# Designs tried in a protein design chat: VHH binders against EG45-like domain containing protein 2 (EGC2). Part 10

Target 1, 105 residues: EG45-like domain containing protein 2 (EGC2), of Arabidopsis thaliana (Mouse-ear cress) (q9zv52)
Amino acid sequence: AQGKAVYYDPPYTRSACYGTQRETLVVGVKNNLWQNGRACGRRYRVRCIGATYNFDRACTGRTVDVKVVDFCREPCNGDLNLSRDAFRVIANTDAGNIRVVYTPI
Below, E stands for the ipSAE of ESMFold2; O stands for the ipSAE of OpenDDE; V2 stands for 0.75 times the mean of E and O plus 0.25 times the DockQ between their complexes.

## First folded at step 6 (VHH)

Design r02 (framework vhh_gocatamig_d2; at its last look DockQ between E and O 0.05; V2 from the best seeds 0.00; counts 0 for: pae E 13.9 > 2, placed apart)
Fold by ESMFold2-Fast, scan of step 6:
Structure r02 (fold): chain B 105 residues (1-105), chain A 118 residues (1-118)
Amino acid sequence: as target 1 above (105 residues)
Amino acid sequence: EVQLVESGGGLVQPGGSLTLSCAASGFTFSNYALAWYRQAPGKKRELVAGIYSGGSTVYMDSVKGRFTISRDNAKNSVYLQMNSLRAEDTAVYYCARVEGDYGYFDYWGQGTLVTVSS
């Protein structure tokens, strides 16, 4: 699937699924992916395909695997709200909002 | 219904300043990138500046250092502060909601005219 991703800053301690968790490669998902909480614990492999606006060299060319731990409540700026730790693996954080391909794993 | 309404255009002398405003309604403003485009008579419409939902900005080369784009999510507004204006900045300026990469917009306003002339 394709979508948009943004990021949020640590600490990742106010998560809807678990309150807090050990992992830092985590994601909050928008309503369409949340499925009344059934998304908790689901994992996605995420790849950056570019910024949502003109931004030089947004993508690193790497992929990251993330675990769903949170609900991205409106106003949610993308389909995936990646932890900063996860976002920086796949993209320059200065791009802020990126287009992504994400696949369940 | 999505609406974008520009204001702040006018006549100004070279070297002067203007602030353009764009008021948005009908969507969750903070979720979208917004951009200012301009079109001069007989010319193609061009991106002037864009601001991403996270606050990062993009500018065309000829306005870097002179123009500043900003947003106020509480007021559903985006602004373009234009300093050191030049005759070549004369155009109708349009506010646009960006879908995906800049240059792909799904809604835009009616425009506001900026004339830079002595």
Scores: ipSAE 0.000, ipTM 0.130, lowest interface PAE 14.9, mean pLDDT 80
Fold by ESMFold2, look of step 7:
Structure r02 (fold): chain B 105 residues (1-105), chain A 118 residues (1-118)
Amino acid sequence: as target 1 above (105 residues)
Amino acid sequence: EVQLVESGGGLVQPGGSLTLSCAASGFTFSNYALAWYRQAPGKKRELVAGIYSGGSTVYMDSVKGRFTISRDNAKNSVYLQMNSLRAEDTAVYYCARVEGDYGYFDYWGQGTLVTVSS
């Protein structure tokens, strides 16, 4: 699937899915993916395919595996709200808002 | 809903200065690049300056050294300081949220007119 990703800053320890959790490669999802909490614990492999605007070299070329731990409440400007630690693996954080491919794993 | 409101335009003499402001609302401002575009009568809209979410800037060649784009994430605002204004800078200036590769914009304001005339 293709979509948009943004990111959020640590700490990630309190989340909608688990209360307290310690993983750093995590994601919150928009309501269409949230499925009233059924999304919790799902894992995705995410790859950056470009910035949402003209940004030179936004993507690192790497992938990142993330676990859904949270709900991205309004305003949610992406399908995925990646932890900063996860976003940094696949993209330059200055890009802020990127296009991604995400695949269930 | 996304709103971008420009202000600060006016009539100035050549060599003068103006500061344009853009107040943004309805989105997570820090996640987006913002830009100033301008459109002179009978001309295509052109990028003047852009500022990425992390603060890096880009300028069209004709304004480098004269214009400075800046942002204040706490105030959800973007500014364009225009110095050493010339007649060819006369245009309506638009604040825009940058979306997508190749400079497409989903949202822009109504513009603010800058007229440089002696």
Scores: ipSAE 0.000, ipTM 0.205, lowest interface PAE 13.9, mean pLDDT 81
Fold by OpenDDE, look of step 7:
Structure r02 (fold): chain B 105 residues (1-105), chain A 118 residues (1-118)
Amino acid sequence: as target 1 above (105 residues)
Amino acid sequence: EVQLVESGGGLVQPGGSLTLSCAASGFTFSNYALAWYRQAPGKKRELVAGIYSGGSTVYMDSVKGRFTISRDNAKNSVYLQMNSLRAEDTAVYYCARVEGDYGYFDYWGQGTLVTVSS
């Protein structure tokens, strides 16, 4: 699927799914993906396909695997709220908001 | 407005059972973790059990094997089944909503009294 991704800063301890968690490659998902908590534990491979706004060379060309641990809390400006650690694998953090392809794994 | 209303407390004999209920409103229930706290006379409030959105649970050591926390998202409710009750379980029990990191709870109800006595 295609969507938008933003990121949040560490620590990544917040987890509606499990309470305090220690993984660093994690993601919060928007309500349509959250599915009343059924998304907990799902994994996605995420790839950057461009910047949402005007930003040159936003993508690194890499992919990252992330685990769903939370929902994207308001205000939510993306379909995926990646950890900074996950986001920086696939994109320049200065882009802020990127277009992504994410596939279940 | 976020509201949590506890019910089900009462007087029981040692070894007895009791089920507490908490009705929640004012927020998307399925997005949040819920928990039960208790406060005994002269003691600090303590976490008894918690249940997260994914269904994972946590218990304090003294209630493991005796208490079970569960939730019904369709009814916006969280429950605490208490078996093999002991005098030391006597306390006011509070339902709470989890918010933020590190197990912060931002809302709870007025509580329901559980008295275990012969």
Scores: ipSAE 0.298, ipTM 0.693, lowest interface PAE 1.0, mean pLDDT 92
ESMFold2 (binder alone), look of step 7: mean pLDDT 82; pTM 0.824

Design r03 (framework vhh_enristomig)
Fold by ESMFold2-Fast, scan of step 6:
Structure r03 (fold): chain B 105 residues (1-105), chain A 118 residues (1-118)
Amino acid sequence: as target 1 above (105 residues)
Amino acid sequence: EVQLLESGGGEVQPGGSLRLSCAASGFTFSYYAISWYRQAPGKQREWVSTIYSGGRTNYAESVKGRFTISRDNAKNTLYLQMSSLRAEDTAVYYCARLEGDWGEFDYWGQGTLVTVKP
């Protein structure tokens, strides 16, 4: 699947799944992926494929594995709301909003 | 193996038009932003235009309003429609899929030469 990703900043508290968690490579997902909370604990491998706007070299070329810990409430600016730690692995945070490929693992 | 193959270059007169193509293989084309770059004699390579996976486009100021980037995901092909060509557009044009900080995931075609000659 492909979609859009944005990020949120630490601390990663008040997560819908667990309140808090030790992992920092985490993601909040939009309603279509949330499945009434059944998405909690699911993992995705995510790769950046470019910015959604005019930004050269948005992607690092790396992948990151993330755990679903939160619900991205409307207005959700992407399909995946990655932790800043996770976003930084795959993209320049200055890009802000990126196109991604994500695969369940 | 990722491959990018440019075609469509040639000689044109000032004010003329030319359409470049880039055939992509070895990856899921529709997932990626793909760019056009060019390198004129004696100058460094410069960015020309990018089209993102969702169809959004961006252009260098020097070509804005004269060039149009487009893609055909069913054909795995990128295009650059060039109009109102000027002598300063003379360059080798490269198709590129760029990733990473150090160029380790960058993929470039071999280029196609565009010469604007009176």
Scores: ipSAE 0.000, ipTM 0.113, lowest interface PAE 17.5, mean pLDDT 82

Design r04 (framework vhh_gocatamig_d2; at its last look DockQ between E and O 0.18; V2 from the best seeds 0.00; counts 0 for: pae E 12.8 > 2, placed apart)
Fold by ESMFold2-Fast, scan of step 6:
Structure r04 (fold): chain B 105 residues (1-105), chain A 118 residues (1-118)
Amino acid sequence: as target 1 above (105 residues)
Amino acid sequence: EVQLVESGGGLVQPGGSLTLSCAASGYTFSSYGLAWYRQAPGKKRELVAGIYSGGKTVYMDSVKGRFTISRDNAKNSVYLQMNSLRAEDTAVYYCARIPGDYGDFDYWGQGTLVTVSS
């Protein structure tokens, strides 16, 4: 699937699924992916395909595997709200908002 | 609901200083760049200063060395420190959210008036 990703900053506490967790490669998902909490513990492989707006060389070319631990409350600025740790693997954080391909694993 | 609220404007004498603040809510603040624009009477809006999500900054030539933009992600706020103010800096100053680029904006604050005069 394709969508948009943004990021949030550590510490990754107050997660809707588990309250807190030791993992830092984590994601909050928007309402339609959340499924009343059924999404908790799902994993996705995420790749950056470009910035949402004009931004040169947003993507690193790498992929990252993330675990769903949180709900991205409206207004959710993307489909995936990646931890900063996860976002920086796949993209330049200066881009802020990126287009992604994400695949269940 | 995304909101940007400016504060700190006022009347100041030439050579004086002001700090403008922009408080943001309703979105993941750390993921977006923000910019200060201004609009003087009878002129179009112009970019004064911007800051990317990662901290890189940009400034209009006429304010370089006088103005400093900064952000505080813990407070969801952006600041514009304005020093050595000139009459030509008189304008309504707007905070704007920029999704990934300074040229592409989707939300604006209400504006705060800065008047530089004796």
Scores: ipSAE 0.005, ipTM 0.300, lowest interface PAE 9.9, mean pLDDT 84
Fold by ESMFold2, look of step 7:
Structure r04 (fold): chain B 105 residues (1-105), chain A 118 residues (1-118)
Amino acid sequence: as target 1 above (105 residues)
Amino acid sequence: EVQLVESGGGLVQPGGSLTLSCAASGYTFSSYGLAWYRQAPGKKRELVAGIYSGGKTVYMDSVKGRFTISRDNAKNSVYLQMNSLRAEDTAVYYCARIPGDYGDFDYWGQGTLVTVSS
């Protein structure tokens, strides 16, 4: 599946799915992926395919595996709201909003 | 529907300062980032600075340290403070909503002219 990803800064310890959690490679999802909480605990492999605007070398070429721990309530500027720790594995954080391919795992 | 209105352009001498404003309407402002682009005569439109919904900023190398982008969600506005202006900064400046998936629903203002000359 293809979509947009943005990121949020730590702390990630309070989350909609689990209250308190300690993982750093995590993601919040917007309503279309949330499925009324059924998304919690699902895992995705995410790959950057470019910035959503003209930004040279936005992608690192790596993938990241993330666990859904949170709901990205409106306003949400992406399909995936990756933790900063996860985002920086696949992209330059200065890009801010990237296009991604994400695959359930 | 979606509207972006730039203001604040004008004639300014080298070394001077100018503040550009972009007023947004027709969508949930806090859900989106905005960017400033510029286009000089005969040149491609280029990114100047961007600010995301979470407040993260991006600048092109030639303006780092001179320009500052900011946002005010209460006023549905983004600002570009331009200091230490140079003749090379002369261009029409456009406010744009940070583009969505594969270029769909990308919105631009009509532009505001900045002229830097003595």
Scores: ipSAE 0.000, ipTM 0.127, lowest interface PAE 12.8, mean pLDDT 81
Fold by OpenDDE, look of step 7:
Structure r04 (fold): chain B 105 residues (1-105), chain A 118 residues (1-118)
Amino acid sequence: as target 1 above (105 residues)
Amino acid sequence: EVQLVESGGGLVQPGGSLTLSCAASGYTFSSYGLAWYRQAPGKKRELVAGIYSGGKTVYMDSVKGRFTISRDNAKNSVYLQMNSLRAEDTAVYYCARIPGDYGDFDYWGQGTLVTVSS
């Protein structure tokens, strides 16, 4: 699927799915993906395909695997709210908001 | 009603500096981010810099290290400090409100012209 991704800063320890968790490559998902928590534990491979806004060289060309641990809290400005650690694998954090392809794994 | 008013544009020489200001009103300023974007004649609008409600900042690569965005919540204002200006920085600069962190723009100002020329 295609969507938008933003990121949030550490610590990532607090999560709706697991309370305290220690994984760093994690993601919060928008309500349509959250499905009242049924998304907890799902994993996605995420790839950057461009910047949401005009931004040069947003993508790194890499992919990242992330685990759903939370929902993207409103106001949610992406389909995926990636950890900074996950976001920085696939994109320049200065882009802030990127277009992504994410596939279940 | 939400209102954004840009100021500070003008003519500067290459290598010069300029500070743009965006004065916001009509909403709880601290709850929203603001961004600067620019549009040059014949070119598409592009995001220059953003500062979000949580204080995160973003910059387009071409202005990184030269431009600095900041906000003053007490003055309901966002600033764009532009240093080492280049001819390619010439554009109309617009201030836009971001309804959330890294969200879409929902309001923008009238713009202020920045011309960099020798």
Scores: ipSAE 0.007, ipTM 0.231, lowest interface PAE 9.7, mean pLDDT 90
ESMFold2 (binder alone), look of step 7: mean pLDDT 80; pTM 0.801

Design r05 (framework vhh_7ubx_2)
Fold by ESMFold2-Fast, scan of step 6:
Structure r05 (fold): chain B 105 residues (1-105), chain A 118 residues (1-118)
Amino acid sequence: as target 1 above (105 residues)
Amino acid sequence: QVQLVESGGGLVQPGGSLRLSCAASGFTFSSYAMTWVRQAPGKGPEWIATIYSGGSTMRDDSTKGRFTISRDNAKNTLYLQMTSLKPEDTALYYCARVWGDYEEFDYRGPGTQVTVSS
């Protein structure tokens, strides 16, 4: 699937699924992906396909695997709210929001 | 409900300084590049500067030596520090959320008036 991703900063606490967790490659998902909490623990492989606005070399060319630990409450600025740790694997954080392809694993 | 509210404008003498603030709400401020734009009476909007979510900036060559854009993500606030102000800087200054190229935007505030007069 395709969508938009933004990021949030550590510490990754107060997560809807687990309260807190050890993993730092984590994501909060928008209502349509949340499914009343059924998404908790689901994993996605995410790759960047460009910024949502004109930003040269937004993508690193890498992929990252993330675990769903949180709900991205409206107004959610993307489909995926990636941890900063996860976002910087796939993109330049200066881009702020990016277009992504994400696949369940 | 995206809201952007500017403050800090006013009347200033040539050579003076002002700091403009823009308070943002209704979106994840830290995830967006933000920009300052001005519009003088009878003229189209003129882009001044953009600051990306991580803090790097793009600035218009004509003002970059006198104007500095900055942000405080913890306070959801954007700033424009203006020095060595000239009569030609007289304009309505507004902040905007970048969408598209670095000088393009989808939401802007109502603006704060800056008047530079002797």
Scores: ipSAE 0.000, ipTM 0.206, lowest interface PAE 12.2, mean pLDDT 84

Design r06 (framework vhh_8h63_2; at its last look DockQ between E and O 0.03; V2 from the best seeds 0.00; counts 0 for: pae E 11.8 > 2, placed apart)
Fold by ESMFold2, look of step 7:
Structure r06 (fold): chain B 105 residues (1-105), chain A 118 residues (1-118)
Amino acid sequence: as target 1 above (105 residues)
Amino acid sequence: ELQLVESGGGLVQAGGSLTVSCAASGFTFSRYAMGWSRQAPGKERELVAGIYSGGSTYYADTVKGRFTISRDNAKNTLYLQMNSLKPEDTAMYYCARVEGEYGSFDYWGQGTQVTVSG
């Protein structure tokens, strides 16, 4: 699937799915992926394919595996709200808003 | 306390230009990413543009090349310059603050109406 990703800063300890949690490679999802909480615990492999605007070398070329732990409440700025730790694996954090391919794993 | 007040909306001919503004108060404006969203009657609210605290910007595909977001941290004001306006741009335009740098919008203004005729 293809969509847009943004990120949020630590701490990631409070989350909609679990109340508290300690993982750092995590994601919150927009309503279209949330499925009334059924999304919790799902895992995605995410790859950056470019910024949503002109940004030179937005992507690192790497992928990251993330666990859904949170809901990105409307209005959400992307389909995936990656933890900053996850986002920086696949993209320059200064890009901020990127296009991604995400695959269930 | 915390307020976002939009202004500058109005009626404009297709192909024309308009600038809307958002006066912010009650928080440290320069520390927050800010954005514009819009909602046409009967439609869902959609992201239009955002600007990070460091000045980098992003835009919805539907407005790229036509709209420019900017901020003046000395005046605590967010701007949206809209050029080459189309009837499809008709909407209530909302100023919004982003939770953290890249999170969800967490505060919204009451909006300013932009109507594009023609």
Scores: ipSAE 0.000, ipTM 0.191, lowest interface PAE 11.8, mean pLDDT 82
Fold by ESMFold2-Fast, scan of step 6:
Structure r06 (fold): chain B 105 residues (1-105), chain A 118 residues (1-118)
Amino acid sequence: as target 1 above (105 residues)
Amino acid sequence: ELQLVESGGGLVQAGGSLTVSCAASGFTFSRYAMGWSRQAPGKERELVAGIYSGGSTYYADTVKGRFTISRDNAKNTLYLQMNSLKPEDTAMYYCARVEGEYGSFDYWGQGTQVTVSG
């Protein structure tokens, strides 16, 4: 599937699924992916395909695997709200909002 | 001491234009991404526009093509130019400092009301 991704900063506490977890490669998902909490524990492989606005060299060319631990509440500016740790693997954090391909694992 | 002070809101007729401004102090403005969010009566807060320290911008689909965000680092001021205003743009508009990107607000202003009549 394709979508948009943004990020949030540590500490990754008050997560809707588990409260707090040790993993740092985590994601909060928008309502359409959340499914009343059924998304908790799902994993996605995520790749950056570009910025949503004009930004040179947004993508690193790498992929990252993330676990769903949270719900991206309004204002949710993407389909995936990646941890900063996960976002920086795939993209320059200065890009902020990126287009992604994400695949269930 | 961090301060964000919005101004420029008011009543405007549908199809009109308005610019809101945000004066920032108490931090190194040029090093932070900044954004504008809005909240309409009975609705959740929506991020409508963002701008990075380097000047790159983001717009929500609801305002793209109509709104323009800009910054003046020498004056520590953030702007939102709103064109082709619609009644559904009626909201309280908030300036925000963005610590970790558009989803990570760490400081908000008190807002400025924009009302679009029909």
Scores: ipSAE 0.000, ipTM 0.163, lowest interface PAE 12.9, mean pLDDT 82
Fold by OpenDDE, look of step 7:
Parts: sequence; structure tokens; C-alpha cells
Structure r06 (fold): chain B 105 residues (1-105), chain A 118 residues (1-118)
Amino acid sequence: as target 1 above (105 residues)
Amino acid sequence: ELQLVESGGGLVQAGGSLTVSCAASGFTFSRYAMGWSRQAPGKERELVAGIYSGGSTYYADTVKGRFTISRDNAKNTLYLQMNSLKPEDTAMYYCARVEGEYGSFDYWGQGTQVTVSG
């Protein structure tokens, strides 16, 4: 699927799914993906396909596997709220908001 | 407005079982970790059990192996199955919402009384 991704800063301690957790490659998902918590534990492979807004060279060309641990809390400007650690694998954090392809794995 | 309403408390003999429930409303139940605490006469309120949205649970050592916390997100309901009850389990049991899923409770119900006779 295609959507938008933003990121949040460490520490990544907030977790509706599991409480305090130590994984760093994690993601919060929008309501349509959250599905009343059924998304907890699901994993996605995420790839950057461009910047949401004007930003040159937003993508790194890499992919990242992330675990759903939360929902995307408001204000949420993406379908995926990636950890900064996950976001920086696939994109320049200065882009802030990126277009992504995410596939269940 | 946010509401947590406990039910199911009562008098039970030692060794017996009891299930208390908590009906939640006024917030997106499935997004929050929930828990039970209890307060016995003359004692401070203590954590009993908690459950996160993904189903992970934690228990106080005093109830581990005897109590089971569960949730039904479709019904916005939290449960606490209490087995092998002891007189020292006698307390007012409170349903609570975990704020930000960090382990602290930010809202409590009025409680349901559980009394275990020896």
C-alpha cells in the first residue's frame, strides 16, 4: 500500500500494544491500519518513494522493517508514524513527511 | 465524558472464584492500556494487574497465577478473573486507564467491593 510517513523522536517508550518496549524500529499506525488494536505486532517493510512536500533527495533508497506498537497519535500527519531510527533508514529526517510504500511481512 | 464502571464484586468463600468487569466509555478503549488496582482496609491502593492493547499483561506477585486480566475491545470491557481467592484479597477493586501507556493510571472507577471470607 501507499501512504505517508512521519516520525517521532526517542525515547520510543510509548506503546499502546506492549507498554514500555526496547525495540527501536517501530511504528504507530493510523486508525484504518490500527483496527482497534488488531494491528499490534504486525510488521511492515517500508520504502520511501518521495517527499510529501518539496524536498530534494528525500529518500535513501533503502527499506526498513518496522513493528506496529502503537497508533498514530494526534496530531498525525501520516499513515505511518515511524520511529526516528526507522525513518532515517529510508529517508532524510529533514524531509519530515514522506511518501512511502509499505507491505506486510 | 470518560467513565469506568466496575461490577461483579461480592462475597465469596476462601478458595472460591469471582470475575469483576469494567465497562468503559468516553474514550477509545482499544488504544489504552487498562488495569486493576485494589485497596484493602487500612492499606494503600496497590496495583493488581494490567493489560495493554496488544494483549500483554502484568501482575502483582501477590496475585500472579491466580488472577487473569483480559479485555474485549469490541465491548469496551475489562475483566479480572480471580481464582483461589484468599481473605487477604478482600478489597475495593478499581478499574483504571493507563495514561499514555507508561504505567501510570489517570482515571479510576468507583470500584467494586470484593470480600473473601475465611
Scores: ipSAE 0.259, ipTM 0.641, lowest interface PAE 1.2, mean pLDDT 92
ESMFold2 (binder alone), look of step 7: mean pLDDT 84; pTM 0.836

Design r07 (framework vhh_enristomig)
Fold by ESMFold2-Fast, scan of step 6:
Structure r07 (fold): chain B 105 residues (1-105), chain A 118 residues (1-118)
Amino acid sequence: as target 1 above (105 residues)
Amino acid sequence: EVQLLESGGGEVQPGGSLRLSCAASGFTFSSYWISWYRQAPGKQREWVSTIYSGGSTNYAESVKGRFTISRDNAKNTLYLQMSSLRAEDTAVYYCARGEGDYTEFDYWGQGTLVTVKP
């Protein structure tokens, strides 16, 4: 599936699924992916396919595996709200909002 | 109730400086990416700058090096420091949730007018 990703900063301690956790490669998902909490614990492999606007070399070419731990409340600025740790694996954080391909694993 | 209130606009001479503010309320400000946009007379709306929840920033090429976006999460306030102002910077400036040259925005503010006159 394709969508948009943004990021949020640590600490990652306001998790709708688990309250707190020590994992840093985590994601909050938009309501259509949340499915009334059934998304908690799902994992996605995510890769960057470009910025949502003009930004040179937004993508690192790497993939990252993330665990769903939170809900990205509407209005959500992307389909995936990645932890900053996860976002920086796949993209330049200065791009801020990126187009992604994400696949369940 | 979500509110955005811009302030700080005014009339300034070329080469001058202004600082715009956007006071936000009714939502968790620190969790959102917030942008400045502007609309000049007779022109389409133009993206100016974005600051993300993580603190990283992006700028339109036309303002890069002259404008600085910043945020104060404790005060729920967004700023735009404008320097080396030019006649072409004359516009109504808006803060909004959203980014870039696309129309996916939510909760536009009322705007603040910046006029650069020789």
Scores: ipSAE 0.000, ipTM 0.135, lowest interface PAE 15.8, mean pLDDT 79

Design r08 (framework vhh_8h63_2)
Fold by ESMFold2-Fast, scan of step 6:
Structure r08 (fold): chain B 105 residues (1-105), chain A 118 residues (1-118)
Amino acid sequence: as target 1 above (105 residues)
Amino acid sequence: ELQLVESGGGLVQAGGSLTVSCAASGRTFSSYAMGWSRQAPGKERELVAGIWSGGSTYYADTVKGRFTISRDNAKNTLYLQMNSLKPEDTAMYYCATVEGDYYEYDYWGQGTQVTVSG
């Protein structure tokens, strides 16, 4: 599937699924993916396909695997709210908002 | 509507093992995130372990490596396997379900007492 991703900063200590978790490659998902908490623990492989804004060379060309630990509450600026640790693997954080392909694993 | 009934508690010696169970009725068990919390005398209630509908688990640092949470959706039953029990594990153990987009327990059982002697 395709969607938009934004990021949030550490510490990742207020997660809807677990409160606090050990993993730092984590994601909060928008309501359409959340399914009343059923999404907790699901994993996605995410790849950047470009910025949503006019931003040159937003993507690193890498992929990252992330675990769902949180809900991206409205207003949610993307479908995935990646940890900064996860976002920086796939994209320049200065881009802020990117288009992604994400696949369940 | 949803009813939770805990069982399997009892007296066990330090270093021993015990499994507590939670039988759910009244609603679809498989769609809920489920958890075990405990309350020891004079202490706050602590979330010990959680398991979500997709099978992912959480453990408090106090029990990690010793306790295992599991669910049987066909039997509407939640389990907590407790190994290497310590006197500080003595508590009333409660089964609870979570619904919604924030981690807050909505339904509670009556509890099952686990007592670990020295």
Scores: ipSAE 0.000, ipTM 0.089, lowest interface PAE 19.2, mean pLDDT 78

Design s01 (framework vhh_7qbe_3)
Fold by ESMFold2-Fast, scan of step 6:
Structure s01 (fold): chain B 105 residues (1-105), chain A 120 residues (1-120)
Amino acid sequence: as target 1 above (105 residues)
Amino acid sequence: QLQLVESGGGLVQAGGSLRLSCTASGRTYAMGWFRQGPGKEREFVASISWSGGSTYYADSVKGRFTISRDNAKNTLYLQMNSLKSEDTAVYYCAAKPGYFLWGSTQYDYWGKGTRVTVSS
C-alpha cells in the first residue's frame, strides 16, 4: 500500500493502544487503518519513496519495521504518524512529510 | 523568540469572503488556524504541512475555507468563502517548530488573534 508519513517526537506516551510502551519504533495510524482499535499491535515495514514536495534526497534507502500503538487523531497529516526514531531511519526529518510504501509483516 | 501576527479580520456580511494572513518572525514547520467563538472553547479550523502538500480541515469549514502558505515570506493564509454567522470568532494562527503529529500534540507558538464578525 502507498501513503504519506509524518512524525512525532518522544516521549511516546499517552498512546491509544497501551498508554505507553518500551518500543520506540512505533506508529500512529489514520482512521482507515485504525479499525476501532483492531490495528493495535499490527506491524508494518515502511520504505520512503520521496518527499511530498520541495525536498530533494529525502529518503535514506533503508526500511524500518514499526508497531501500531496509537491513533493519528484528526487532523492527521498522513496515513502513518511515525515516531521520530522510526522516521529518521528511512528519511531526512527536514523533509517532514514523505510518500511511503508500507507492507504488513 | 518566534512571534506570529495575524491580520485580515473584520466585519463581513453572511455569504461574503475574507482572507486572513499570519506572518512569522522566523522559520516554522507545520502551521494551522484555530478559532474561538462567543462562549465556546478554542477549536481547530485547518492545518498545513511545511511543504504545503498536506492540508486538513474541520468538517464545519470543508469546501468553504482554503489554507495555504508562502514559506519564502514566512506567511500562512486562510481564504474564507461563503461565510456564515457561525464563523464569527477570534481566529488564531498556531505553529510548531517541528513536523509533529497534528492535533494530538500541543502547538508551541500562538498569535494574539484577529477578530472576524459575520453579520446577517
Scores: ipSAE 0.000, ipTM 0.153, lowest interface PAE 11.7, mean pLDDT 81

